# Miniprotein binders against q53ft3, part 3

Target 1, 195 residues: q53ft3
Amino acid sequence: MFGCLVAGRLVQTAAQQVAEDKFVFDLPDYESINHVVVFMLGTIPFPEGMGGSVYFSYPDSNGMPVWQLLGFVTNGKPSAIFKISGLKSGEGSQHPFGAMNIVRTPSVAQIGISVELLDSMAQQTPVGNAAVSSVDSFTQFTQKMLDNFYNFASSFAVSQAQMTPSPSEMFIPANVVLKWYENFQRRLAQNPLFW

## First folded at step 3 (miniprotein)

Design sA31
Fold by ESMFold2-Fast, scan of step 3:
Structure sA31 (fold): chain B 195 residues (1-195), chain A 93 residues (1-93)
Amino acid sequence: as target 1 above (195 residues)
Amino acid sequence: SVEDLLKQIEETLKKAEEATDPEELRKLLQEALELIEKLAEMTGDPELERRVEILEFLIELALRLVEEGKIERARKLIELIRRLIELIRRKLQ
């Protein structure tokens, strides 16, 4: 039903079902993760009136999970990007000099999805520091920005070519602008979360 | 810090976007450029350096538009720059 994506890692589409309404993805080496994308697979929608509450869990100093609400996915908003950097514990539990009896926390975190009533979800507030935007909306937003910039930059390049240069003019190569736009667009296509 | 400087650049660009006088707009863009130059000196991360170079280029482009009297186009570019700074700041966090 769900997928989980971390930049630079293989996408996970096989959540572990731990109850009829609860699903979990494991995130090994979670301290290297800044963002997680959670999305619905296109094959099975939520039942009418239902949605998914998305939680993040990290191990505390005793190895016990601490769950935090990140946000929601619904049939109307089937994907969401969450920032988990800053939610991680362990600032006091590890440093470069591990030989000083440093107790390391387990390196595996989890994303949990709980299928809940939409009216129940509306009463909940996600823990701070979580970014709430869909991958699709982010991609559409950046594409519109790039289109606007490209059209503007092209107009500027043409006007510069038609004018007599002034000694006080700044030199802006048209090919640099186009190369920037193409590189940004190519990277955006490869990974919408690179920015 | 890098974060503080990015925030200061964003605030300067917001003032630029709200400026009534084209000469005040030009002055604020020059101030933003100086702040970006300071940021470039503070960064050792190659990825952040590349993004700072892009911001520097875009501010210079906006200044040129103001000089040519293309104020509305300059404002649209400033909006794009502010959004890019926001994305960079989110990635750093």
Scores: ipSAE 0.012, ipTM 0.171, lowest interface PAE 8.6, mean pLDDT 65

Design sA32
Fold by ESMFold2-Fast, scan of step 3:
Structure sA32 (fold): chain B 195 residues (1-195), chain A 93 residues (1-93)
Amino acid sequence: as target 1 above (195 residues)
Amino acid sequence: SVEDLLKQIEETLKKAEEATDPEELRKLLQEALELIEKLAEMTGDPELERRVEILEFLIELALRLVEEGKIELARRYIEWIRLLIERIREKLQ
């Protein structure tokens, strides 16, 4: 399970599962988006030796999707910030989303996550400089916030698994912190300096 | 006043950041939580009410982290809370 955060918009926590190992978020009005944050919710870690390859897709001039590899998320690095503003005219990357090559609605982009072996991910090259190591206080704060959220959620998930296993149930702390992120995001959209 | 209470919360959190003893840290965070809860009772502005809810949630998370022995992660939460309070105070003035 994954989340997707765009500045000025509500956080998305309900990815469309399009295959056992593939998840997609829709990004309407993507032309106004400069940065996207992808993060793990912390309730379900990747299996040992696995991680997620993060892709960005936008419709080209004839409505066909162009997929580009942005980077990766793993249990050890469960969140990443990507700059997509410079990628809207880029070349397509090698990608696992071939079945999704259909004409799409104009101005709707997608974030795709493919769960893959860490060894396979190590052999792939993200498009140039998509991953952001920002000097901006906002992006640094957002990264710090996501790291703390994931660490807390992961710690609580372990504690719950040890005490009282509850298959097919949502973890209460995860639900509460996700609602907090949604509220915080909404406030930031009104005034970036509110924090 | 709201302003005085926010300043008191900020001072309490600054002491928490400098606390060496985990039990002292826990007590200071509990004091901050009580002050934030008092602030919540004084709010008539919907926007301030939502910000206070966020502060209350974050301090409760920091307390839980201290109880679990995750002191360094708790310190990061304290830094967030302090920054958020500074911003809230700036907007009030």
Scores: ipSAE 0.006, ipTM 0.138, lowest interface PAE 11.3, mean pLDDT 65

Design sA33
Fold by ESMFold2-Fast, scan of step 3:
Structure sA33 (fold): chain B 195 residues (1-195), chain A 93 residues (1-93)
Amino acid sequence: as target 1 above (195 residues)
Amino acid sequence: SVEDLLKQIEETLKKAEEATDPEELRKLLQEALELIEKLAEMTGDPELERRVEILEFLIELALRLVEEGKIEKARLLIERIRIWIEFIRRELQ
């Protein structure tokens, strides 16, 4: 039902269902994570009047989970981007994950999704500065990716202009495109703020 | 028209994101490619023509990822393409 993407890592699409209305993603080595994207996967929407509250959890000095509300995903806004780098120290929030007593690995955090009534979600306050406009951030990332590719493709086309003097046609070998994509992903992994 | 084709492409890619069967995913990506080729035939605006050319290439890349069994990378790329098409449509409105 849900997906979780950490900048520079493989996407996760298999959440652990810990209750009928609660889902969790594990985030190993969370100290190196700056941004997390949470999104809905399928055509199957939330039931009428329902949405998902998104929480971030890390272990405190006693190994107990500290939950903080990051924001929400809904049928009308099915993806959200959160900055978590500033949230690893501080107080916990009100949360619906109750008396969960999971033994925690020191370097593993979690993203929790709780399916809740929209009315209940509207009364909750996410931690400050965690939420980033999901549409704008994805649009900016995609635009930068495509601008980068366009610049690459244009440079390649210019170098080929003398062989195929057609300004309206451009053919880039598949291996060259794949090499560019791999380089772009590598750059993103090294500098998550690239997007 | 251009707006109608962009909407059809976006809807086709949304279905591709939701496809659980790799064969269905491949079929939907091929359908999106055909729609993009139709769009390329009717645009004379240099900016839009450039964007259409890039879209065509990105769908080809997604098809390649599916052929290599890299389904999750293909899904992520398709999602990003769809969001970009939504952005293009907003600019044209």
Scores: ipSAE 0.012, ipTM 0.200, lowest interface PAE 8.5, mean pLDDT 67

Design sA34
Fold by ESMFold2-Fast, scan of step 3:
Structure sA34 (fold): chain B 195 residues (1-195), chain A 93 residues (1-93)
Amino acid sequence: as target 1 above (195 residues)
Amino acid sequence: SVEDLLKQIEETLKKAEEATDPEELRKLLQEALELIEKLAEMTGDPELERRVEILEFLIELALRLVEEGKIEEARRFIEIIRRAIELIRLRLQ
């Protein structure tokens, strides 16, 4: 039902379901992660009156998991971007992930999604530094993603037009999409602020 | 088959490119995503799995553009995705 994107890594679309209403993504080597994008896959909406609370869990200095509420995804706001860098020494949030008190390795964090009533979600307060402003930030991210893709694709199309007659025709091979995604992920890993 | 699913996805995206109603466009993109998810379940080839993963991500971005009212941007993005899928399918022949 959900997807998770981290700079420099493959997008995850197969969350581990740990309860009927709880899903997790593993984030190995989390100390290198600055931003996480959580989004709903478009095929199955939340049931009426429900949404998803998004949590981040990392091991503290004693190896104990610390859960922090990052924000929410709903049918009306099905994607959110979160800044998780700088959550050092942050206070834990109230959370429903009691059964997930163990991380598999010291360097592995998790994104947790808990399907909850919208009314219950409205009573919760996310960690202030984690959520970027939802509408504008997602719009900016999407625009940067498209700009990066168009620039990459147009660079290739110009090269192709120079080799092939009919400059008005644009041709984008399938492998260009793969190459663009790899380049975009690599650049995000090197400088998350470039996008 | 993989080729049949890719063809169905391509046909669904062609309809999405021609949709004049944003709600119809959204529905067609959701149908394309369902087909892509079905394709993901059918393949054990790592390279094809990687391509499917990227396609899922790109279709979701198109859906977000539609929800934000950026219909023209969404259509251009869908056209590029459809062309990429068409080329993948043709290479299987």
Scores: ipSAE 0.014, ipTM 0.224, lowest interface PAE 7.7, mean pLDDT 65

Design sA41
Fold by ESMFold2-Fast, scan of step 3:
Structure sA41 (fold): chain B 195 residues (1-195), chain A 93 residues (1-93)
Amino acid sequence: as target 1 above (195 residues)
Amino acid sequence: SVEDLLKQIEETLKKAEEATDPEELRKLLQEALELIEKLAEMTGDPRLEIEVEYLERLIEFALLRVEEGKIERARKLIELIRRLIELIRRKLQ
């Protein structure tokens, strides 16, 4: 039903169902995560009138999860990007005793999805600055991924131009890569939900 | 090896492009995803890790298109993925 995406990590598409209406993704080494994308796979839509509340948790000093509401996903808004880098323990200057214990156990955070009624979700307030606009932030994240691909392909083309071509050597034309990038950018601009 | 795995992924995706049955297409895409996940486990290059994640995202997107019945969109994504794999293979040389 759901997918979870973190830049530089494997895409997770198999959430652990921990209750009839609750699903969880594990996020190991969460200290290095800035943004998380949560999206619906499209295999099973939410029942009419229902949606998913998205939560983030990290273990406290006793290993107990601290859950925070990040935002929502619905059939009408099936993906959302959340900034989680600001939701962890604060700096020593902001938390007088926060830096007292400098030893840390291996950390695994979680993304939780709770299937709830839409009217119930409308009464809830996500933590401040965790959610960014779902369409714009998703588009920006996708743009960064496209930029990375274009830089990779452009780097390859420049490298090939510096070589002495052999008769047996084959190259991907640079214009094919450029055409792909332009076409994808155009489609993304026309449909921000294009993934 | 990494090269052998990339070739196997490419062969699987070529079969996916030629699949006429949506269920066969889904099966081949799942197989390609499993091979890409194995590739991720074998690589220690941070830059290659990013590119492998791209491949995983694109396959997942293609699978989503198949589930939605958008077979032509899935085929276009498979073509793009195959181009990316060829680019990766040549850059690793």
Scores: ipSAE 0.000, ipTM 0.119, lowest interface PAE 14.1, mean pLDDT 65

Design sA42
Fold by ESMFold2-Fast, scan of step 3:
Structure sA42 (fold): chain B 195 residues (1-195), chain A 93 residues (1-93)
Amino acid sequence: as target 1 above (195 residues)
Amino acid sequence: SVEDLLKQIEETLKKAEEATDPEELRKLLQEALELIEKLAEMTGDPRLEIEVEYLERLIEFALLRVEEGKIELARRYIEWIRLLIERIREKLQ
């Protein structure tokens, strides 16, 4: 019913069902993750009056899971982007000794989805400033990025009319794609939420 | 047949949604569970295995909600189960 996407990783569409109304996705090496996208697969909607509460869990210094509410997905808002880089353990403990995680070393976090009544969800408050990006915002961003990339790449395009023999074909130098990616990466470094 | 069994399950769940008495609701959900278990035994298609197991879990959980007196939540589960049955039927066609 649900999918989980992390940039640079294989999309997960097979959540582990851990309870009647609870599903989890494992996030190994979570310390390298800045954003997570949670979305509903388009095949089966929630019944009227229900939705999903999205949680993030990471192991604390004792290896115990710490769950935090990130936000929600519903039929009206079937995907959401969450920033988790600010929620996980910082750049070490307040003590150098506490920065030594000798008890447990696997760094596996989880995204949890709890299917709940909308009235119950309305009574809950997400922690921090988890991103509230909606499907509409994601669609608008994706379209804007496609337009931006097309305009940028087109500015370097050389039609086959400037080459022989196929005058109706266009060619874009490979390094134009590289320049776009470098620009995108630079913008992400300046403001991770720009997208 | 599998299609006939799916139809029977759907009809039983529809009666469950319309039940006004919690005792009647519980009996209809128990009947639906038994039919879903027969479906699990009858289907040899691995592609359906996950969906059928999920149906078994959801109906059992709906029964637990009824036992706890959470009738409206149980009805939401029944609606969800019916959507999954329709998905399975589409998959078989």
Scores: ipSAE 0.000, ipTM 0.186, lowest interface PAE 17.9, mean pLDDT 66

Design sA43
Fold by ESMFold2-Fast, scan of step 3:
Structure sA43 (fold): chain B 195 residues (1-195), chain A 93 residues (1-93)
Amino acid sequence: as target 1 above (195 residues)
Amino acid sequence: SVEDLLKQIEETLKKAEEATDPEELRKLLQEALELIEKLAEMTGDPRLEIEVEYLERLIEFALLRVEEGKIEKARLLIERIRIWIEFIRRELQ
């Protein structure tokens, strides 16, 4: 159902199913990996209301797995790229002799995919480089969009300077609003983060 | 009911995410917009009115992306709309 890609390695398309809703890919020599791409094969979609939470795990100094949430894949967003280089063990070891540059035996990390309810996924915050859409993110985006509109339109405001009863009132020409609308649509289409 | 409309909107947007045909996607987005307009008429909650206005704008942007052939951008907007709707449902319970 899923695939996993690491630059310079063979693509993996046969995840190990470890539970009804959980799938795992092994990543040997994980210290050399900077990015991982997780994607759906496109043959079978998620059930209604479901998606996949993507986790990364590495063995700690005791060999126990440490799991971190990277992000999500859904029917609407069936692939995602994650940066894992900053999440690896071996930097600032908790072991007393870790700072002595003792040669560490290579370990195998894992990418885990858990099939979960979309509502549950929306309440979780990923660690690492992953874009997550949420009410907070949408509110911030909308606020910035409105701020952008106000600033843009205000830059074209024209004070009524003729001899009238209300010369201090400002007026915004209708065509300026239309120009902003067209500019915003074009820019949003090219880059959703243009603001 | 408000809950019934929210569930119908979610179902319609889920079908939109699964649509591979741009014409089908456009039709489903238009259906979702109509349902959201009905939701606005059914409620007098000031909080919900603001949230509904944002949903309408996002769907309009998604329709424009579909018209321009930018399907991946339309799907990103649909994903965001669905997450917003999930939180609205939780707020109303």
Scores: ipSAE 0.000, ipTM 0.084, lowest interface PAE 19.4, mean pLDDT 65

Design sA44
Fold by ESMFold2-Fast, scan of step 3:
Structure sA44 (fold): chain B 195 residues (1-195), chain A 93 residues (1-93)
Amino acid sequence: as target 1 above (195 residues)
Amino acid sequence: SVEDLLKQIEETLKKAEEATDPEELRKLLQEALELIEKLAEMTGDPRLEIEVEYLERLIEFALLRVEEGKIEEARRFIEIIRRAIELIRLRLQ
């Protein structure tokens, strides 16, 4: 029902169900992540009166999850962009995931989604106020991330003559990256939520 | 047909919403879940498959509330599920 997108990584559309109303996505190497996008796949709306509370969790020094409320997704705002790079390490208040024992690998964070009644969600306060829920803002963010990814990947391009022989490494031709970039940009212009 | 099965699910949920006995409510929700699972096996439409999966989840939420003695919360979930089915049926007409 949900998707999770990080610039430079494969989109995740298969959340792990950890309770009847709770779903999580794993984010390995979370220290390199500045923004995360959570979105509904666009095929099923929340029923009237329901929405999703979006949480971010990372392991503390003891491997225990620290949950923070980032914001919400609803039928009126089915996509949300969150900045996680500035989040403070610390104890969270009581959260829907607070009673769960989730074993995680070090340096792996999680996005959690709790399906709740809107009345319950209205009484909660997100941390950091980093949510951007506008479709136009999402399109601008996605284009910026796309440009960033293309520039980053292209900065590693070398001619075949400059390559060091390495049978353990895989190389991707630069024109393949360019074709992906152009195709994605074209599709984004036609439908900002095409993924 | 898909439409006939959606109608059966809606009628079962109407009975569940009117049930005064928690045991009858539980049985009707279980019956609705079985009908939704049958719908899942019937369809090859990716959009309807995702919708059916979500309906299954909502019935499970309602069943959990019944088990916890939270009957009014269970009734709220039934209202939500019925609304979702109405929207699906409207789309498929």
Scores: ipSAE 0.000, ipTM 0.110, lowest interface PAE 20.9, mean pLDDT 69

Design sB11
Fold by ESMFold2-Fast, scan of step 3:
Structure sB11 (fold): chain B 195 residues (1-195), chain A 93 residues (1-93)
Amino acid sequence: as target 1 above (195 residues)
Amino acid sequence: SVERLLELIERLLEIAERATDPERLRKLLELALRLIELLARMTGDPELRKEVEELRKLIEEALKLVEEGKIEEARELIKKIRELIERIREKLQ
């Protein structure tokens, strides 16, 4: 149902289902990760009134998982980019002589997705600044859509010289605009980072 | 088709109505205007042409409001434009 992507790594599309409503992705070597993308594969939508709460977990000094709410994905917003670099404070340095003089924690973190009621999600507050464009992921989507539309549409533009006495005017067929929008939506659902 | 182009315009205006950045709002309205002008070229029906021309004038008025910094008034007008598009789409059923 879900996918997880880290820059420079193979995309993960096989989440571990740990409960009927809970899914987990493992993130090995998480100390090198700055951003994580979580997205729906587009094959199975959430049931009406439901969405996914996205959590990040890393091992604390005792090796116990610490879960933090990063944000949400929904049918209307099926992908989100999260900044996790700020959540790993205190883990970035390596001892000059290795782990012989200090406790070494595992370098594996997890992304957890919990299927929850939208009403419940609306009352939760994600960890500060974790979600990239959490202020307006929809604005960034629209800006990219607008930019891609202008570029795509202009590549299909034709001079009206072939149709009217006003030869310098651009003419863009309506079906080209709609086809572009449908292709953009499809590509976004399959790979949220293509934009 | 004409109906699908109207649907696309309505979606753009829905996004524009929620836009907080005036420059982004302006760009969305300019895109909507361009699509409405395209729709006008596709339409041979005199009644539909009159309605499309009304949409064009309303979008131009919304752009003027944005230019004058009257963002709330622009959003209110965009809502009315969306309602007009919905009525036009219903007639095409």
Scores: ipSAE 0.006, ipTM 0.178, lowest interface PAE 10.6, mean pLDDT 66

Design sB12
Fold by ESMFold2-Fast, scan of step 3:
Structure sB12 (fold): chain B 195 residues (1-195), chain A 93 residues (1-93)
Amino acid sequence: as target 1 above (195 residues)
Amino acid sequence: SVERLLELIERLLEIAERATDPELLRRLLEWALILIERLAKMTGDPELRKEVEELRKLIEEALKLVEEGKIEEARELIKKIRELIERIREKLQ
């Protein structure tokens, strides 16, 4: 029903269902994550009047999850970008995952999605600066990723300009793809505001 | 905005079609799917919305082929998806 994307990582499309109305994605190596995209796969819409509340958690010093409300996804707004860098441990809000008390390995964070009534969601307050405001922001992020890849691939192609061209099938060499991914990861780690 | 999203989706799929790394191919298709979902919500035009829903189904099929290790079949499907996107973009201009 849901997907979860972190820049530079494999996208997750198979959430663990931990209750009839609750789904979880594991995010290992939490400290390296700046943004998370949560989206609906479009295969199954929410029932009328329902939506999904999106939570983020990481284990406290005792290994217990601290849950924070990030925002919402609905049939009308089926994707959302959240900035999770800078969220503090040890301060959680009231949340529907409290009774489940899921204990996780240290350094593994989670995205939780709780299917709730839209009226209930409207009365809840997300953590202050977690939500990234728009689809325009996601479009800009995607454009920056594509521009980074395009510029890197073009630079490689230009360096090959001295070679005799062949009108054979076009392929992107594995080495170019690997170097692009490594470069993007380095830039993102070096400057969290990069994208 | 609609045209810009279609352009970005087309660029993602162009890169995906030429990708030799199956993991990159999968990620690019998943990115395209996210953009398709956004496009579906922005449109409002029922005919364009139906075309966008068809694109979504085709991308989901391509992802399934990649997951099954049928990389060449996925690439052939991506080529067809790109042709459909070009037709949609031409109709908008």
Scores: ipSAE 0.000, ipTM 0.245, lowest interface PAE 12.6, mean pLDDT 68

Design sB13
Fold by ESMFold2-Fast, scan of step 3:
Structure sB13 (fold): chain B 195 residues (1-195), chain A 93 residues (1-93)
Amino acid sequence: as target 1 above (195 residues)
Amino acid sequence: SVERLLELIERLLEIAERATDPEKLRLLLERALRLIEFLARLTGDPELRKEVEELRKLIEEALKLVEEGKIEEARELIKKIRELIERIREKLQ
C-alpha cells in the first residue's frame, strides 16, 4: 500500500505490517538521513473517511523507540516529504505504536504509518519542522531522486554487443528510460505537484 | 535526449560546485560520471563522442582532487567542466 524513499537508497515498497492498521519501514543508518518521502502506491486507496498518520521513530540509549508525528498522507494528498534531521532528541508524545514495545538496533530508525480516521488526524499536531513546505524544496528533492534513479538504472546498461541470450530476463532500451525522464521533468516544470 | 542528459549532468555539477561537504561533493561527481558514461553509450556522433570522453576524463580528475583533499581545485575544475558542457549544448542547438 505504501512506499518509502530516502535519497541515495533503494525505494522500499514492502512495509512490515505490525498490526491490522499499522505498517513500518526500517531505516538503517538513520543518522545519515535528512529527508524521507512517504507515498501511496496508487493501487489501493484508503477506505472512506480514513488516512495515514506518518510517524518517525529512533532508538534511545536503551533501545526503546521515541515516536514523533511527522504528518499525514490521504487519498487527496497521497505523498509527503519530511525532514527528519534534528528530530532525534525530541520528546515522545502519545503515539499509537507506544504499546508495541518494539526494541531495535541502535542505528536503525523506523517510519510508521497508522491508518486512522480523518477526524482523529485533524485533531493531531505534527512536529513543527518536519514537513517540507516549499515547492522549490520539493522540486529540488524530486530532481535529486530522479537523478539517483537514472544513475542507478544506467549503471546496469550494456551495449548490444555485450548482451547474452536470456529468455527469462527483460531488457529496456536506454532511450526509453531517457524519454521517461524527459517527460517527467517536463511535467514537473509545468506542475511541480503532479505526483 | 543527448541535450537533456547534458542538462542533467550540468545541474548535478552546479549542485556539486556549491556542496560544502566533501562526501556530498564526491557522491555528486560519481553520479555525474555515471551519466556521462551512459551518454557515451547513446552517442553515435564521433565529434560528440570525443567531447563526452573529455568530460569523463575531467570528472575523473575532479574526483581525484576530492580524494586528495584539494577541494577548491576540484571546484575550479567543476566550473570549467560546466562551461564545456554549455559549449557542447550550444553546438547541438
Scores: ipSAE 0.000, ipTM 0.105, lowest interface PAE 18.2, mean pLDDT 69

Design sB14
Fold by ESMFold2-Fast, scan of step 3:
Structure sB14 (fold): chain B 195 residues (1-195), chain A 93 residues (1-93)
Amino acid sequence: as target 1 above (195 residues)
Amino acid sequence: SVERLLELIERLLEIAERATDPEELRRLLEIALLLIEYLAEKTGDPELRKEVEELRKLIEEALKLVEEGKIEEARELIKKIRELIERIREKLQ
């Protein structure tokens, strides 16, 4: 039902369902993450009167999970961008040993999505500086990705045709497709508004 | 556009089926999954949407097989998925 995109990483579309109405994505090495995009897939809309509350969980200085409300996704606003860099534990050393690195805290955060009544969501306040206005939609992202891939594939086909006149059988190697996808993801990491 | 997207997904799966590196196979399946989900979003026809939803579930199953190290079973499933896509494309023509 949901997807999670971290700029510079492969998109996640397989959330772990932990309850009938609750889904989570794991974010390893979250210290390197500045922005997270959460979006609805096109397959199943929310039932009337319902939406998704988006939460972020990270280990606090005691190693205990802390859940914070980041914002919401709804049928009317199916994607949202969140800035999490200011919410991570360890912004500025809070540990007495500082740079000695004697104690390790787990470096895995989670994005949680809870399917809730819209009326209930309206009564909740997201953390002040986490949400960036809903900017562009999953539809625009996917359309831009498709356009980029078609342009890449056609360019590759033309180059191959120039080297081999009128080839009857042509195929694109897996590594070439993966290189295109990595370049697209890299551009998103550098400028989330690229798309 | 639906036709063109199905053609793209099928070609991507053909490349995935020929990939020798399990990690390349996994990543190609993840890209295919993203594309099929976009197709589901763009599909208003109920019958076509059911078929697209079935393809999505099969791609997820293939990805799960790859993650479990069942590479040959994943390739067999990819072959079946490609046959289903060709069947859908024929209905649209």
Scores: ipSAE 0.013, ipTM 0.393, lowest interface PAE 7.4, mean pLDDT 68

